VH-VL binders against Beta-1,4-galactosyltransferase galt-1 (galt-1). Designs and how they scored, part 1

No score or structure here was measured in a lab: all are predicted.

Target 1, 206 residues: Beta-1,4-galactosyltransferase galt-1 (galt-1), of Caenorhabditis elegans (o16374r189to394)
Amino acid sequence: KMSICVPALFGNGYDAKRIVEFIELNTLQGIEKIYIYTNQKELDGSMKKTLKYYSDNHKITLIDYTLPFREDGVWYHGQLATVTDCLLRNTGITKYTFFNDFDEFFVPVIKSRTLFETISGLFEDPTIGSQRTALKYINAKIKSAPYSLKNIVSEKRIETRFTKCVVRPEMVFEQGIHHTSRVIQDNYKTVSHGGSLLRVYHYKDK
Below, numbering starts at 1 at the first letter of every chain, in headers, positions and changes, except where a header shows other numbers; antibody chains are not in Kabat numbers.
F stands for the ipSAE by ESMFold2-Fast; E and O both for that by ESMFold2, at different seeds; each is averaged over both directions (binder to target, target to binder). V2 = 0.75 x the mean of E and O + 0.25 x the DockQ between their complexes.
[cut] stands for letters that were removed.
Atom coordinates printed by the task and the answers are left out, and those that the model quotes come from them; centres of patches stay.

## First folded at step 1 (VH-VL)

Design s02
Fold by ESMFold2, look of step 2:
Structure s02 (fold): chain C 206 residues (1-206), chain A 121 residues (1-121), chain B 113 residues (1-113)
Amino acid sequence: as target 1 above (206 residues)
Amino acid sequence: EVQLVQSGAEVKKPGESLRISCKGSGYTFTSYWMHWVRQATGQGLEWMGNIYPGDSYTNFDEKFKNRVTITADKSTSTAYMELSSLRSEDTAVYYCARHEYDSSGYPLDYWGQGTTVTVSS
Amino acid sequence: EIVLTQSPATLSLSPGERATLSCKSSQSVLYSSNNENYLTWYQQKPGQAPRLLIYWASTRESGVPSRFSGSGSGTDFTFTISSLEAEDAATYYCQQYYDTPYTFGQGTKVEIK
């Protein structure tokens, strides 16, 4: 009923601890499947072991994605390709699909509501194909503690330049990194959510 | 510096309507919920409702839902609470207060000075 | 709706004594995803707006003296003033911010003898 697409692990900055935290926190929130795109030759051994563990335990689906040969625009174009592939994998299978990085979490504002209940409310209008939600940068509450939803020290500014999407995959034709570019029919809508019900938190450390 | 400044005291008759303003300054008005809380003389605090000015989403206590209207004007950083069909039981001090609902924000960290409303025949 | 019940209704103590206030919730206010309790404590002196003292059941707001503390989880919460001072005479309220409507307890009045 809910899935997450992690479009690509490119470059440096993620370690196995963050992957564990990401998978466990999202499972707690009711995410049923996490799709992870990675160029395995660029991952260190600890990362490979962690991803293999979760893949073997059916918590994630790993897709080995080797970057295109040419380097110009490689990072950006690689992510667009994986976003499109993940969208298609979920079409007709998953009700709501989230697109975010390993250190970004979609979180309900009203704590008595589950993530699924919150998303269902945002998509109550059946013509809505996607919700675009602004990113809010969050510092870890205690620097040595594992990342979790309780390790949030809110920054007072919402970042509107970088947003993340949750979509009904069957209603989206073209998905971008930070927005839905096109829905499949003219009567379907893309909307921007103002943050009253759903937030995307980006955990910062050093 | 964060400030919430409310409109002045009012005296009303039963059946009339009440409209109180709350102007926020020193912070990003559209990024914080604005709540309305009232307190009858010698009584406890009673939550009435709120608004998120960023998208105008509102919540109300069911006791007030049919009589309370909560709005916000982003251009003036001002929230409004209207209570219709006033009764003598609506005599109270009315407060506005702000907070952030994210998993790390403060609840009601700043309060307005209060608006005294008397409803008498 | 979540009902918060405070006890005692009034508490009359001498300076230097320990004040212990209870707040019981009709439903858990523990958010399982972050394991935090969405419960606050406010102080209100006559003629003034409430002042935030404690959030997340046990975290002191900035500028709040260390003699004020909170504890508890789920449905049972305690607020403590370790050594009562004259200026602590006030009414203390708990509030939950777990589910709408965001209800308050009825208050505990603390008096200094």
Scores: ipSAE 0.222, ipTM 0.690, lowest interface PAE 4.6, mean pLDDT 81
Fold by ESMFold2 at other seeds, look of step 5:
Structure s02 (fold): chain C 206 residues (1-206), chain A 121 residues (1-121), chain B 113 residues (1-113)
Amino acid sequence: as target 1 above (206 residues)
Amino acid sequence: EVQLVQSGAEVKKPGESLRISCKGSGYTFTSYWMHWVRQATGQGLEWMGNIYPGDSYTNFDEKFKNRVTITADKSTSTAYMELSSLRSEDTAVYYCARHEYDSSGYPLDYWGQGTTVTVSS
Amino acid sequence: EIVLTQSPATLSLSPGERATLSCKSSQSVLYSSNNENYLTWYQQKPGQAPRLLIYWASTRESGVPSRFSGSGSGTDFTFTISSLEAEDAATYYCQQYYDTPYTFGQGTKVEIK
């Protein structure tokens, strides 16, 4: 019912342990499909092995993505291409699709609610095509196993212009990195959520 | 068309509380963050905190720990900032400013006119 | 918190001259996921609120004259008024919106001779 798109892997301290944490934690939250876009030739051997393991076990869909002839540092525009591809892959397939990086997790605020229950509530109005919420940085290390959402220790800051989206893919025409640019019909709408019900946590370990 | 109108200037004594209003018009009040920023005379600008009126979620700079309260009234499109236990160092112009949330993450694009607050005995 | 240091403190220039303002950040404000610098420039005239001029380090806000520009990346940023006009007399502040608390530089006052 729920999928995640990871639009591109470009540097920034991603390692095999982070990939394991990401996949396992999101699986525990009920995410059924994870699409990962990467330049496979830029991955180290440990990362390749880990991604292959999860791909072979049908936990992820790994998509090779290489910028054809753009200058270095044009990551934003490269991500828009993978975001669009991932949106199209999920249209008619999943009910809710999240767009986030490996070090970002959508977490329900109400502990007695699952992620799916929280998202279903936020999309209760059938005209809502997307939800956007602010990113929160976590500056405390997780002491126990990284596979538990209960190990999120503290939040210190909010990035109100650093946001991530969850969408109904069939209602979105054009998706950006931080917002939905266009819905399919004029009467569908995009909404923003501050953080009272759903939060996106960014681990600050590096 | 977009306007943020703040309450008028105030003179306060140390130990009193300050409450400033900021009424937004010309836009959907519940879809934008409202920030509070202050500026002492001849000094730099200092961020105090914000609120998302759509769900009343707030954040504060830790230096204002137990002294600042930020609220919003959706029915009047008005945000409020309250600062308690005033000190002479709180003498400043206080601004509200809007953060565009719904279009691409523009920073503080519209500012209120400012509220001059003097704290002296 | 991220400290922004502006220089010079004051510029006194004649109309038509180029004004160059520096803003240095104690930490990078480049967000790697979208490769954008979360650095803003504001103009403030006495008795007025700040006015947004430049965001993402180099993007002009709608209605801002083309003589205003910004450049730089990471920790080092420059704001330029290519041909100074009398109405440009003001204090200019850089601000980072990369991480809270949002912080501002101490300002550069531009005076017209």
Scores: ipSAE 0.026, ipTM 0.591, lowest interface PAE 8.0, mean pLDDT 79

## First folded at step 5 (VH-VL)

Design u3 (from t63 with heavy chain V104W, light chain I33F)
Fold by ESMFold2 at other seeds, look of step 5:
Order: C-alpha cells, then structure tokens, then sequence
Structure u3 (fold): chain C 206 residues (1-206), chain A 121 residues (1-121), chain B 113 residues (1-113)
C-alpha cells in the first residue's frame, strides 16, 4: 500500500550500512517497495552486493540509470526523469508513494500512529492528490551505523522551501522534485502540510 | 536565550472567561509545539492541550475540549489559552511550555513562569 | 488515554540515602521505530515551574546532576536519586509523550528528614 521512490543518483556520501538502515527502517514503517535509481559509475562492490540482496528478496526494485553526460551538470534534470518514471511505475498499483532521497525519512509526529494511519488521515479528503510536507535538517555528526537513529541534533528551523511529496500516484499527471505540478482533474488538489503530523528529516553531511 | 513570558495573575468569578498569553522569544516560534498545563493548589500537573503554531494544529484533553480554545499569533510569537465558563475548581497555576521537536520528539524543555488564577465569588 | 501511576505518594528519607520512585503506564510508551521510551521525569519545587530532568526514560538533560537517573521500558519505569541531597526535596512527576493527551503521573513528593 505504500512505496518510496528514490530518484536521486548516488553521490559520495553513502556506504552499504546506510542503505541497509534506510531499507530496514522504512520497512518497519510499512513501506512495501522501494524504487532505487543507480549510477553504476558510483557503486562499489559492497553496495552492489547489498542492493542485489534486497532486490532478490523483493524489497526493492533496482533501476539501472546512467546519464550520458556529467552527473553534477544535469543533476536536477536527470532527477526529473527518474521521478516521472517512478510515478508511472506506481500508478494503478500503489496507494501512497513517497518521493525522497536515501538521507531523508518521512516520520509521523504522533508516535502512537503508524505512517499509514498518518498518511491516510492527511488524505481523508478524496480530492487530495498530493501532500507537500515540511523538511527538517539533521546535522550528521555521527558517521557510523545506525546512522539515522544516532544523529538527533537538529537545526532550529523547519525548512519550508525544500519540501518532499507523498502522492496518490493515480491522481498525479506531472510530478516535480519538490511539488506536484499537475493533477489529473481540475477538482483534485495539491496541498502543503505544515509539519504538525508528518515531517521529513534530512540527514545532511557537513 | 529561550524565554516564555506569561500574562499576569488573574482573579475571576464563576461563569467568566480566562485568557492567558504566553510570549516566546529566543527561538523559532512556529517550529515548536506550545503546551498548556495547569496545577491546582497542592495537586499534580494536568495537561490541557497544545498548538503547533506553524500550521495551527491543536490537540486537547477531552475533559477541556468544549471549554478551551488555544490559538497562536505568529506575528507576535504569542500563544493564547482561553477557558470559558469558569468554575471554582479551575483555580490553579497555568503554565505554558515548549516542546522541543526533532525527529524523535523531546519533552517540555522550557516552561513559562506560571499564571496564578483564582476563581471565587 | 494513557494513565501514569506513580508510587509512593510520599517518600521521607535521610540525606545520602537512595530514593527510588516508580511510574507505571497503562500501555506501552515504547516507539518501535527508534526503540526509545517516550517518558519524561520532572522535578518541581514549591513556587516554581517544573524542571526537566530525564527524557527517553533514561537520558539525563544537560546540567542535571549525575545522582539523578531513570530506567525501565514499556510500561514500568523507575527514577532514582543515588545519594539524596537537601536540595532534592521536591515533587517528581513522570509524563508520557507517546500519545495525546500527553498525561502526567500524579507525583511523588520527596522529603528530607
């Protein structure tokens, strides 16, 4: 019922343990499938082995995606292509699809409620096609596993300019990196969630 | 430094309404939950409700839900709690307190000085 | 709603003795995602607002003396003052912040003989 699209191509900031943590923590939250786009030029053997393990166990779908030009020069535009591909893979299949990077987690604010319960509440209005939600940066001072659970010191401010989306994929016509550009019918809505019930935590490297 | 400054003590009669302010400074007001907690003389702490000023989302203890209104003014960094139809058992010290939020949720780390409210005839 | 029950109601001890306070929750406050207990201990002295001492059941807030500690998981929690000082005479409250309403225990008053 829930999936994650990870449209960003790999940079230098990940080892296999961080990917394991990402997959396992999101599985604990009820995420049933994670779509991962790879640039083979950046993968080491440990990473390839890890991704193969999860692919073989049907927890991820691994899509080989190598850009024909400099990765840093086309990062934004290449990411739009993977976002669109992932949206289409989930349309008609998945109830709620999250778009985030490996260093980002969607987390319920109220701890007694599951991610699915929280998302279902945010989409109670059947005309809502997508939710943009607040992002909060976490300074990644601790560089060892478990990486995300150890890094708890946050910046003071929730970032509202760079939000991430959870969508009903069947209601979205055009998806951007930080917003839904177009819904399929005029009476369907894109809304912004201010962070009271759901947040995205971004574990940035300094 | 973080400070929560509440409005002054009040003496009220039964049936009146109470409105207490809590001004937050030294932090990003819209990014933290503001909670209201009261304490009758010689008794324990009682959580009343909260607000997230960033999107105005509120929660209330059901025992107060029909009498309490919690609001926030982002432009003045001030939260308000209003309690209507006062009774003598509403005599208490009322506190605001900030909830330091990160991905894992911290407790009430900063408290206002308290507002003493006496409800008597 | 989650009910927190503290015991004893009052604890009278001599300086240097070990104080042990109990807080029992009507349901678990353990969050499976991060394996942390969403339970907090506060100290309140007469005429003052509560002071945060312990969060996540066992993590001491900055500036809190090491004689204060917390332990427990799920539904059963303890708060300990290892060597009681005169300044520790106060009422101690537990609070859960797992589910709304974010309830408090009724308090344990610690007195110094």
Amino acid sequence: as target 1 above (206 residues)
Amino acid sequence: EVQLVQSGAEVKKPGESLRISCKGSGYSFTDYWMHWVRQATGQGLEWMGNIYPGDSYTNFDEKFKNRVTITADKSTSTAYMELSSLRSEDTAVYYCARHEYDSWGYPLDYWGQGTTVTVSS
Amino acid sequence: EIVLTQSPATLSLSPGERATLSCKSSQSVLYSFNNENYLTWYQQKPGQAPRLLIYWASTRESGVPSRFSGSGSGTDFTFTISSLEAEDAATYYCQQYYDTPYTFGQGTKVEIK
Scores: ipSAE 0.443, ipTM 0.755, lowest interface PAE 2.6, mean pLDDT 82
Fold by ESMFold2, look of step 7:
Structure u3 (fold): chain C 206 residues (1-206), chain A 121 residues (1-121), chain B 113 residues (1-113)
Amino acid sequence: as target 1 above (206 residues)
Amino acid sequence: EVQLVQSGAEVKKPGESLRISCKGSGYSFTDYWMHWVRQATGQGLEWMGNIYPGDSYTNFDEKFKNRVTITADKSTSTAYMELSSLRSEDTAVYYCARHEYDSWGYPLDYWGQGTTVTVSS
Amino acid sequence: EIVLTQSPATLSLSPGERATLSCKSSQSVLYSFNNENYLTWYQQKPGQAPRLLIYWASTRESGVPSRFSGSGSGTDFTFTISSLEAEDAATYYCQQYYDTPYTFGQGTKVEIK
């Protein structure tokens, strides 16, 4: 009962092999559905074929969404629309929904626990609607697949301005790109997780 | 340079409490797990527990769960371990150790100098 | 709780000889996601804190001489000193980081004749 929302896949900054790795590794972690928002007209043929393959095999739901790059304010609101759409698609259906990009992975710290068991522990308090954690950057040294499994060296800085969320969709009224903006009731909470049990690794090109 | 400096040796009586400090420097204190490991004279290493100072989350070995308290002070970059209801078998060298900061591995890469604790009746 | 059992308890060898140490885990420490073993080897000399040598069962920490190596997977692990030097006299411990509590083996004491 876990899903991922990828609210903005724009441009050709990702090769098809990285997308394959993202989908396959998250499926192995127990992610049951991945929702991807992209402008299919902007994708190269390899990417389009790859996404079609996974859509045909019911591993992703591909949503065609046309939004040209614009100034920050308009770009932010365009991403908010896809985030909101994805939240609503999961409300009442999915227990835990992750909001992240293709170059980001949520990973359990304690290896004897699955991702689902880790997330369930973080949401043990039934009033928690959202968990937010800071990104931990990984400097990619290896450019060949499998990309994320080969790159193990991280930066020593946690970036607090850029965070990613996992939510209980039924408890969230308004979801932002980096935080939960509003829960549906005042007694529900948003919580910042410091990284003891769950890490978000962001793989950046260097 | 990474350094872990522990408080000095202590002599205690059974039933008392022990509190050891471990000050970390030369690294981002809140981004690394801090572990506590002890070693009785002539014996092996025994993991006691840990803390992630970034959010104060702790784990303990069940053998110590109701006697051990582990805390961290982010403002002074110092971790603390308190062991209550001391017994003579708690006589040991107590170490703090840092868990390495990487994506997929978690070895103890830096250790404190150790704090010798003697519990004598 | 994962129990690590080391053998032998003591090795007494001459310089230049090969030392082979065993660490057996009561449960697998192989993490299926990255296919790595969460098993670490430390060296401890008298009066000193332990020193990290090997992690992920087989990866040498930086600055560790190539004569030190590790191998194995799942539950059975081996640590080897290919050509023993006088300064290698120490107690060697394995530790697992797969599940809390992060237990140590009992240690293997390596002595130089």
Scores: ipSAE 0.361, ipTM 0.727, lowest interface PAE 3.7, mean pLDDT 82

Design u5 (from t63 with heavy chain N50I E100D, light chain T59E T100Y)
Fold by ESMFold2 at other seeds, look of step 8:
Structure u5 (fold): chain C 206 residues (1-206), chain A 121 residues (1-121), chain B 113 residues (1-113)
Amino acid sequence: as target 1 above (206 residues)
Amino acid sequence: EVQLVQSGAEVKKPGESLRISCKGSGYSFTDYWMHWVRQATGQGLEWMGIIYPGDSYTNFDEKFKNRVTITADKSTSTAYMELSSLRSEDTAVYYCARHDYDSVGYPLDYWGQGTTVTVSS
Amino acid sequence: EIVLTQSPATLSLSPGERATLSCKSSQSVLYSINNENYLTWYQQKPGQAPRLLIYWASERESGVPSRFSGSGSGTDFTFTISSLEAEDAATYYCQQYYDYPYTFGQGTKVEIK
């Protein structure tokens, strides 16, 4: 019922332990499929082993995407291509698709409700194709490894200039990294959610 | 310094309405939940409802469903609780209290001073 | 609605004694994703607003003396004052914030004799 698209994973700068935590926590929340786009030849050995393990165990779909690098516009257009590919892979298959990075977590506010129940409520109006909410940056002091929501002691710092989306993939025509650019029909809409029922956190460790 | 300052004590008659204000200062008003809790004399604490001023989402205890209204004014950093069709059983001290969800460790970390309301015929 | 039942209703003890307060929940308040119990303990003295003491069932709020502690999980919770002081005379409440409405227990009054 729910999937995650990670539109670009660069081989340096990511800790393999973080990807373990990302996959395991989202699986606990009911995410059924995780799509990861990366240039596999640029991954270090620890990351390759980790991604292979989860791919072999059918927890992720790893998609090799060689990004031709040109300084001016290649980053943006390359990510838009992976976002579009992932959107299409989920259309007609998955009810709700999240677009986020490995260190970002969508969290239901009401603890008696699952992530699926929370998202279903936000999309109760059948004309809503996309929900976006502000990304909250939290500096974390990690008490132990592996990383988890329980083990994070956060220093509050809230930035709202970026947002992350969850969509009905069949209702979206054009998806960006931080917003839905176009829904398929004028009567369908995108909604900015203010954070009362669903939040998204980006955990920094530096 | 975080402060929650409530409106003053009130004396009401049955059937009238009550409106209590709670002004928050020293923090980003729209980023924190505001709860309303009351306490009858000699009794325990009773949760009434909640608002998230950032998007105006509210929830309240079903026992108050048709009598309570909870609102917030972002421009003045003030939350309001209205209770209509007052009864003698509504005689209580009414509190507002702040909740920092993002911190995960401090539910109802700051409380207003309380507003004493007496409903008597 | 989650009902919190506190016992005893009143606890009368001498200074230096150990106070043990119970809070039982009609439903689990353990959130499996972060493995935390969404249960808090407050202290309230007459004429004052409640004061937060314990969150996540067992974590002390900053500035709370170490004689205060909490334990338990799921549905059964305990609040302990290890060596009672005169200033600890108050009513103590548990509250859950797992599901709406965010109910309180009825309170345990601690008296110093």
Scores: ipSAE 0.563, ipTM 0.808, lowest interface PAE 1.9, mean pLDDT 82
Fold by ESMFold2, look of step 7:
Structure u5 (fold): chain C 206 residues (1-206), chain A 121 residues (1-121), chain B 113 residues (1-113)
Amino acid sequence: as target 1 above (206 residues)
Amino acid sequence: EVQLVQSGAEVKKPGESLRISCKGSGYSFTDYWMHWVRQATGQGLEWMGIIYPGDSYTNFDEKFKNRVTITADKSTSTAYMELSSLRSEDTAVYYCARHDYDSVGYPLDYWGQGTTVTVSS
Amino acid sequence: EIVLTQSPATLSLSPGERATLSCKSSQSVLYSINNENYLTWYQQKPGQAPRLLIYWASERESGVPSRFSGSGSGTDFTFTISSLEAEDAATYYCQQYYDYPYTFGQGTKVEIK
């Protein structure tokens, strides 16, 4: 059982087509629930209709987040509030929870393995509460629609200071945007995965 | 310019061990997979195994399970393949080849020059 | 283990003729998430390392002449040289990247009469 937490969706160049691709692709990978935090007042009509469709079909849980996301001195910690809320929603319910944005995709390296099989292998040691994965920045120059994993245009940029996490939510006390800040007991581990089995692609559209 | 330079040709006797190096240059060594492929004279290509130098993950064909070791040294940008308990059937050209998982199609885009190994009594 | 079976073993044709090579996989190499086939075609001339021609079963690598093409999906794949040239005399291999071990087909040798 797997879920995704999208801690913030705001009108930073995203359109309904990207949201459809994100939801459909992750559903195909076996993600059973996607939690999306957004200020619904900022959504345009097409975006709002799309999110309502998926919410009505029980593929997402749409959460209206009214705390100002760009509030001075609170911006980073405001996003941490949505991360914390989502972590708690999944504790005791899902086995593995991913934290990422709409332009980020977790992908198994071995194509004969499902995402669930890949993640289960990474958490085979029962003391592991969190896995960090390296972020791969991909130029989102897409010559054909829709945006998808097969349309990756690599400029070979590796950002080693930024990672994304998949966690066992019951083992995490405090989750950050790029790391697990605290596990519930000291003998539980946070580990880093080097990219041989699981990768995260980050698409930028500029 | 990307280059893969392999160690030189070897003549071995049955029961000995083989160790071939493959030094990569002109690219970020830890960001690319390295494959090992061999080819007996007049025969097809035979995949032996792979390493990801970034985290040292390896996988190999089961037929070599008890005889093959694949390693990488990040500090020298060099991958190694060792094959023990050599037999006459191990006479082949051995190639290293790199693979960019993040590139389209996962091609083996650069190959080493090959290392000819002869195993004879 | 995924077995790739190529046919014919040898193909002897005259310049200008169309060469058709088959690669059959024992298991599907179609990845349902992106709908791409993880199958590549290589050309190898004597004394040389293989050269990449086709990836994702049908996409031509940069710098590869347009007479080379690939098609097929799932388990059945075809590689075609539309009009043979003298320099196309080589052995052609398919390889899959779907599951470890990343196996090759046994090769099809193309000879020019």
Scores: ipSAE 0.538, ipTM 0.788, lowest interface PAE 2.1, mean pLDDT 82
Fold by ESMFold2 at other seeds, look of step 5:
Structure u5 (fold): chain C 206 residues (1-206), chain A 121 residues (1-121), chain B 113 residues (1-113)
Amino acid sequence: as target 1 above (206 residues)
Amino acid sequence: EVQLVQSGAEVKKPGESLRISCKGSGYSFTDYWMHWVRQATGQGLEWMGIIYPGDSYTNFDEKFKNRVTITADKSTSTAYMELSSLRSEDTAVYYCARHDYDSVGYPLDYWGQGTTVTVSS
Amino acid sequence: EIVLTQSPATLSLSPGERATLSCKSSQSVLYSINNENYLTWYQQKPGQAPRLLIYWASERESGVPSRFSGSGSGTDFTFTISSLEAEDAATYYCQQYYDYPYTFGQGTKVEIK
């Protein structure tokens, strides 16, 4: 009933441990499919093996996304293309689709509620096509085992300029990186959630 | 330095309303939850309700739901709790306390000094 | 509503003795996603606001003496003062923050003989 679109994964700034953490934590939260867009030629061997393992287990759909050039401007436009492709893959199939980078997690605030229960409550109004929530930045300096969302260092403010979306894919016409640009009917709504029920944490490796 | 300063002690009669303020300073008021907790003389702590000033979300213990109003004024960094239709059983010390969902552990890390309220029968 | 039951109600001990306090929850407060228990312990002295001691059932807050510790998981939790000092005379409360309302236990009063 829930999926995640990871519109771009490139470079060696992320290790396989972080991919495992991302997939396993989101699976525990009830995410049933994760779509990952990457240029496989640019991934190291450990990352390739990890992604293959999860693809073979039907936990992810790995989409080889090759651009002839990788300038920052072109890569940004490539992200919009992968966002659009992923939106279309989920339309009519998935009830709620999250758009985030693999170092970002949607987390329910009320611990007795599942992620699905939290999202369902935010979309109780049937005219709501998307919800966007501000990112909260967490520096990943020291972590407890097992892999968890807790970290020692956190930024304590909501950055409204940097938001991520969860959508009903069938209600969205045009999806951006940080917002829903258009809904499919004029009476459908895009709303901003202030963080009381749902948080998005962004883990940075400085 | 983080500080929560509550309004002063009050003496009330049954049937009146109570309104307590809690001014937060030394932190980003809209990024932290504010809880209200009371304690009758010689008794334990009783959770009343919560507000997230960032989006005005509130939740209350059902026993207070029809009598309690919790609000926040972002421009003055002040939370308010109002309890109506007071009874002698509402005689207590009332606390506000801060909660950070983004830090490790999510504890009530700072408490106001408490507001003593006496409801005379 | 999650009910927290503390025992004993009162504990009278001599300095240097080990104090052991129980907090039992009517429902699990273990969050399966991060495998952490959403339970805290507070100390309250007369006329003062409560003071945070332990979070996540077992993690000591900064500046809290090492003689204070917490343990347990799910529904059964223990708070321990390894060597009781005179200033530890207080009432100790557990609280859960797993589900609304965020209830407290009724408290355990620790007295020095």
Scores: ipSAE 0.541, ipTM 0.793, lowest interface PAE 2.1, mean pLDDT 82
Fold by ESMFold2, look of step 8:
Structure u5 (fold): chain C 206 residues (1-206), chain A 121 residues (1-121), chain B 113 residues (1-113)
Amino acid sequence: as target 1 above (206 residues)
Amino acid sequence: EVQLVQSGAEVKKPGESLRISCKGSGYSFTDYWMHWVRQATGQGLEWMGIIYPGDSYTNFDEKFKNRVTITADKSTSTAYMELSSLRSEDTAVYYCARHDYDSVGYPLDYWGQGTTVTVSS
Amino acid sequence: EIVLTQSPATLSLSPGERATLSCKSSQSVLYSINNENYLTWYQQKPGQAPRLLIYWASERESGVPSRFSGSGSGTDFTFTISSLEAEDAATYYCQQYYDYPYTFGQGTKVEIK
């Protein structure tokens, strides 16, 4: 039904508690599989145990990915490689695939609808291959509390200069970090969603 | 300071159409939902519909679906509500109100002054 | 459509008394993902637009006196004025913002004797 692709992690920005929160909140929203790309040799013991737990419980697919360099250009190219690999893993298997980081959450605006119902509505036109919407930056209500959907609507500042995508993987030829570069047929299209039905939030933290 | 300023009072006859404007100022007009709510004299509040000016998405109470049109003009920061085929039961004060989805607990934090509409033969 | 039913229709009390207002929803307004109830309380005085008092069923808006409180979850909600003041004479409305249309309760008129 739905999956999430998380690009390659660089260790010092996230801890195990953030990963637990990310996986559990998205599972509550109906995400069935989360693909996580990381250099497993760089993970500390608590991160390894956490990721192993979720991998053993079939909540995530953990993919070992070693970047040749940790420079800006190499990091960006490494993310494009993981995005492409993840797209191919979902083609023919998953109906909708999201591309986002651990501190980013797609949420429906209408609370009586599930995430799947909201996405299905946005893709009711069969020629639509991807939807993108602006990333909204918010400050967590309490820095030490686990991130949650409660925090994304409380006491926040919003900034919308970047976008994130959800796609039908079988209709996408080339996927980028913030956009769909090409669809498989000329009459298929990529659309920008203005935020009335679907939001994606990015939590800012230290 | 956030302000919502509505067009003035109107007297209408049954079968006519009503068009009320609501000009928003002091905030980013396209980042907030605009609601329309009415209240007959001595009665409760009745939600009519909503627009998100950022992408022109609208939704209406089914009660009004075929009679109500809600639009927004980004260039003038003005929302409009039209109600056609007026009936005596449409006599009410009509409010616009804004909603920031991303703000906790503030679905209707600022309201217009209200537009009194009387529908009589 | 979610119907909100308020009771009583009118509440007439003396200053200093405790006012208790009920709002019952025909469907749950609890969003299980964040565990919040999408239910607000408004105060409206004659000739004025409504004023927001309580959001998420129980959270006071900034600047709202502590004598106002809300509680409840799912379908049953309570609004309380712990010690009634003369300025609290008004009609109080609950509203849900869980599902379209964003319906209001019919109101409870609070009168001060």
Scores: ipSAE 0.566, ipTM 0.796, lowest interface PAE 1.9, mean pLDDT 82

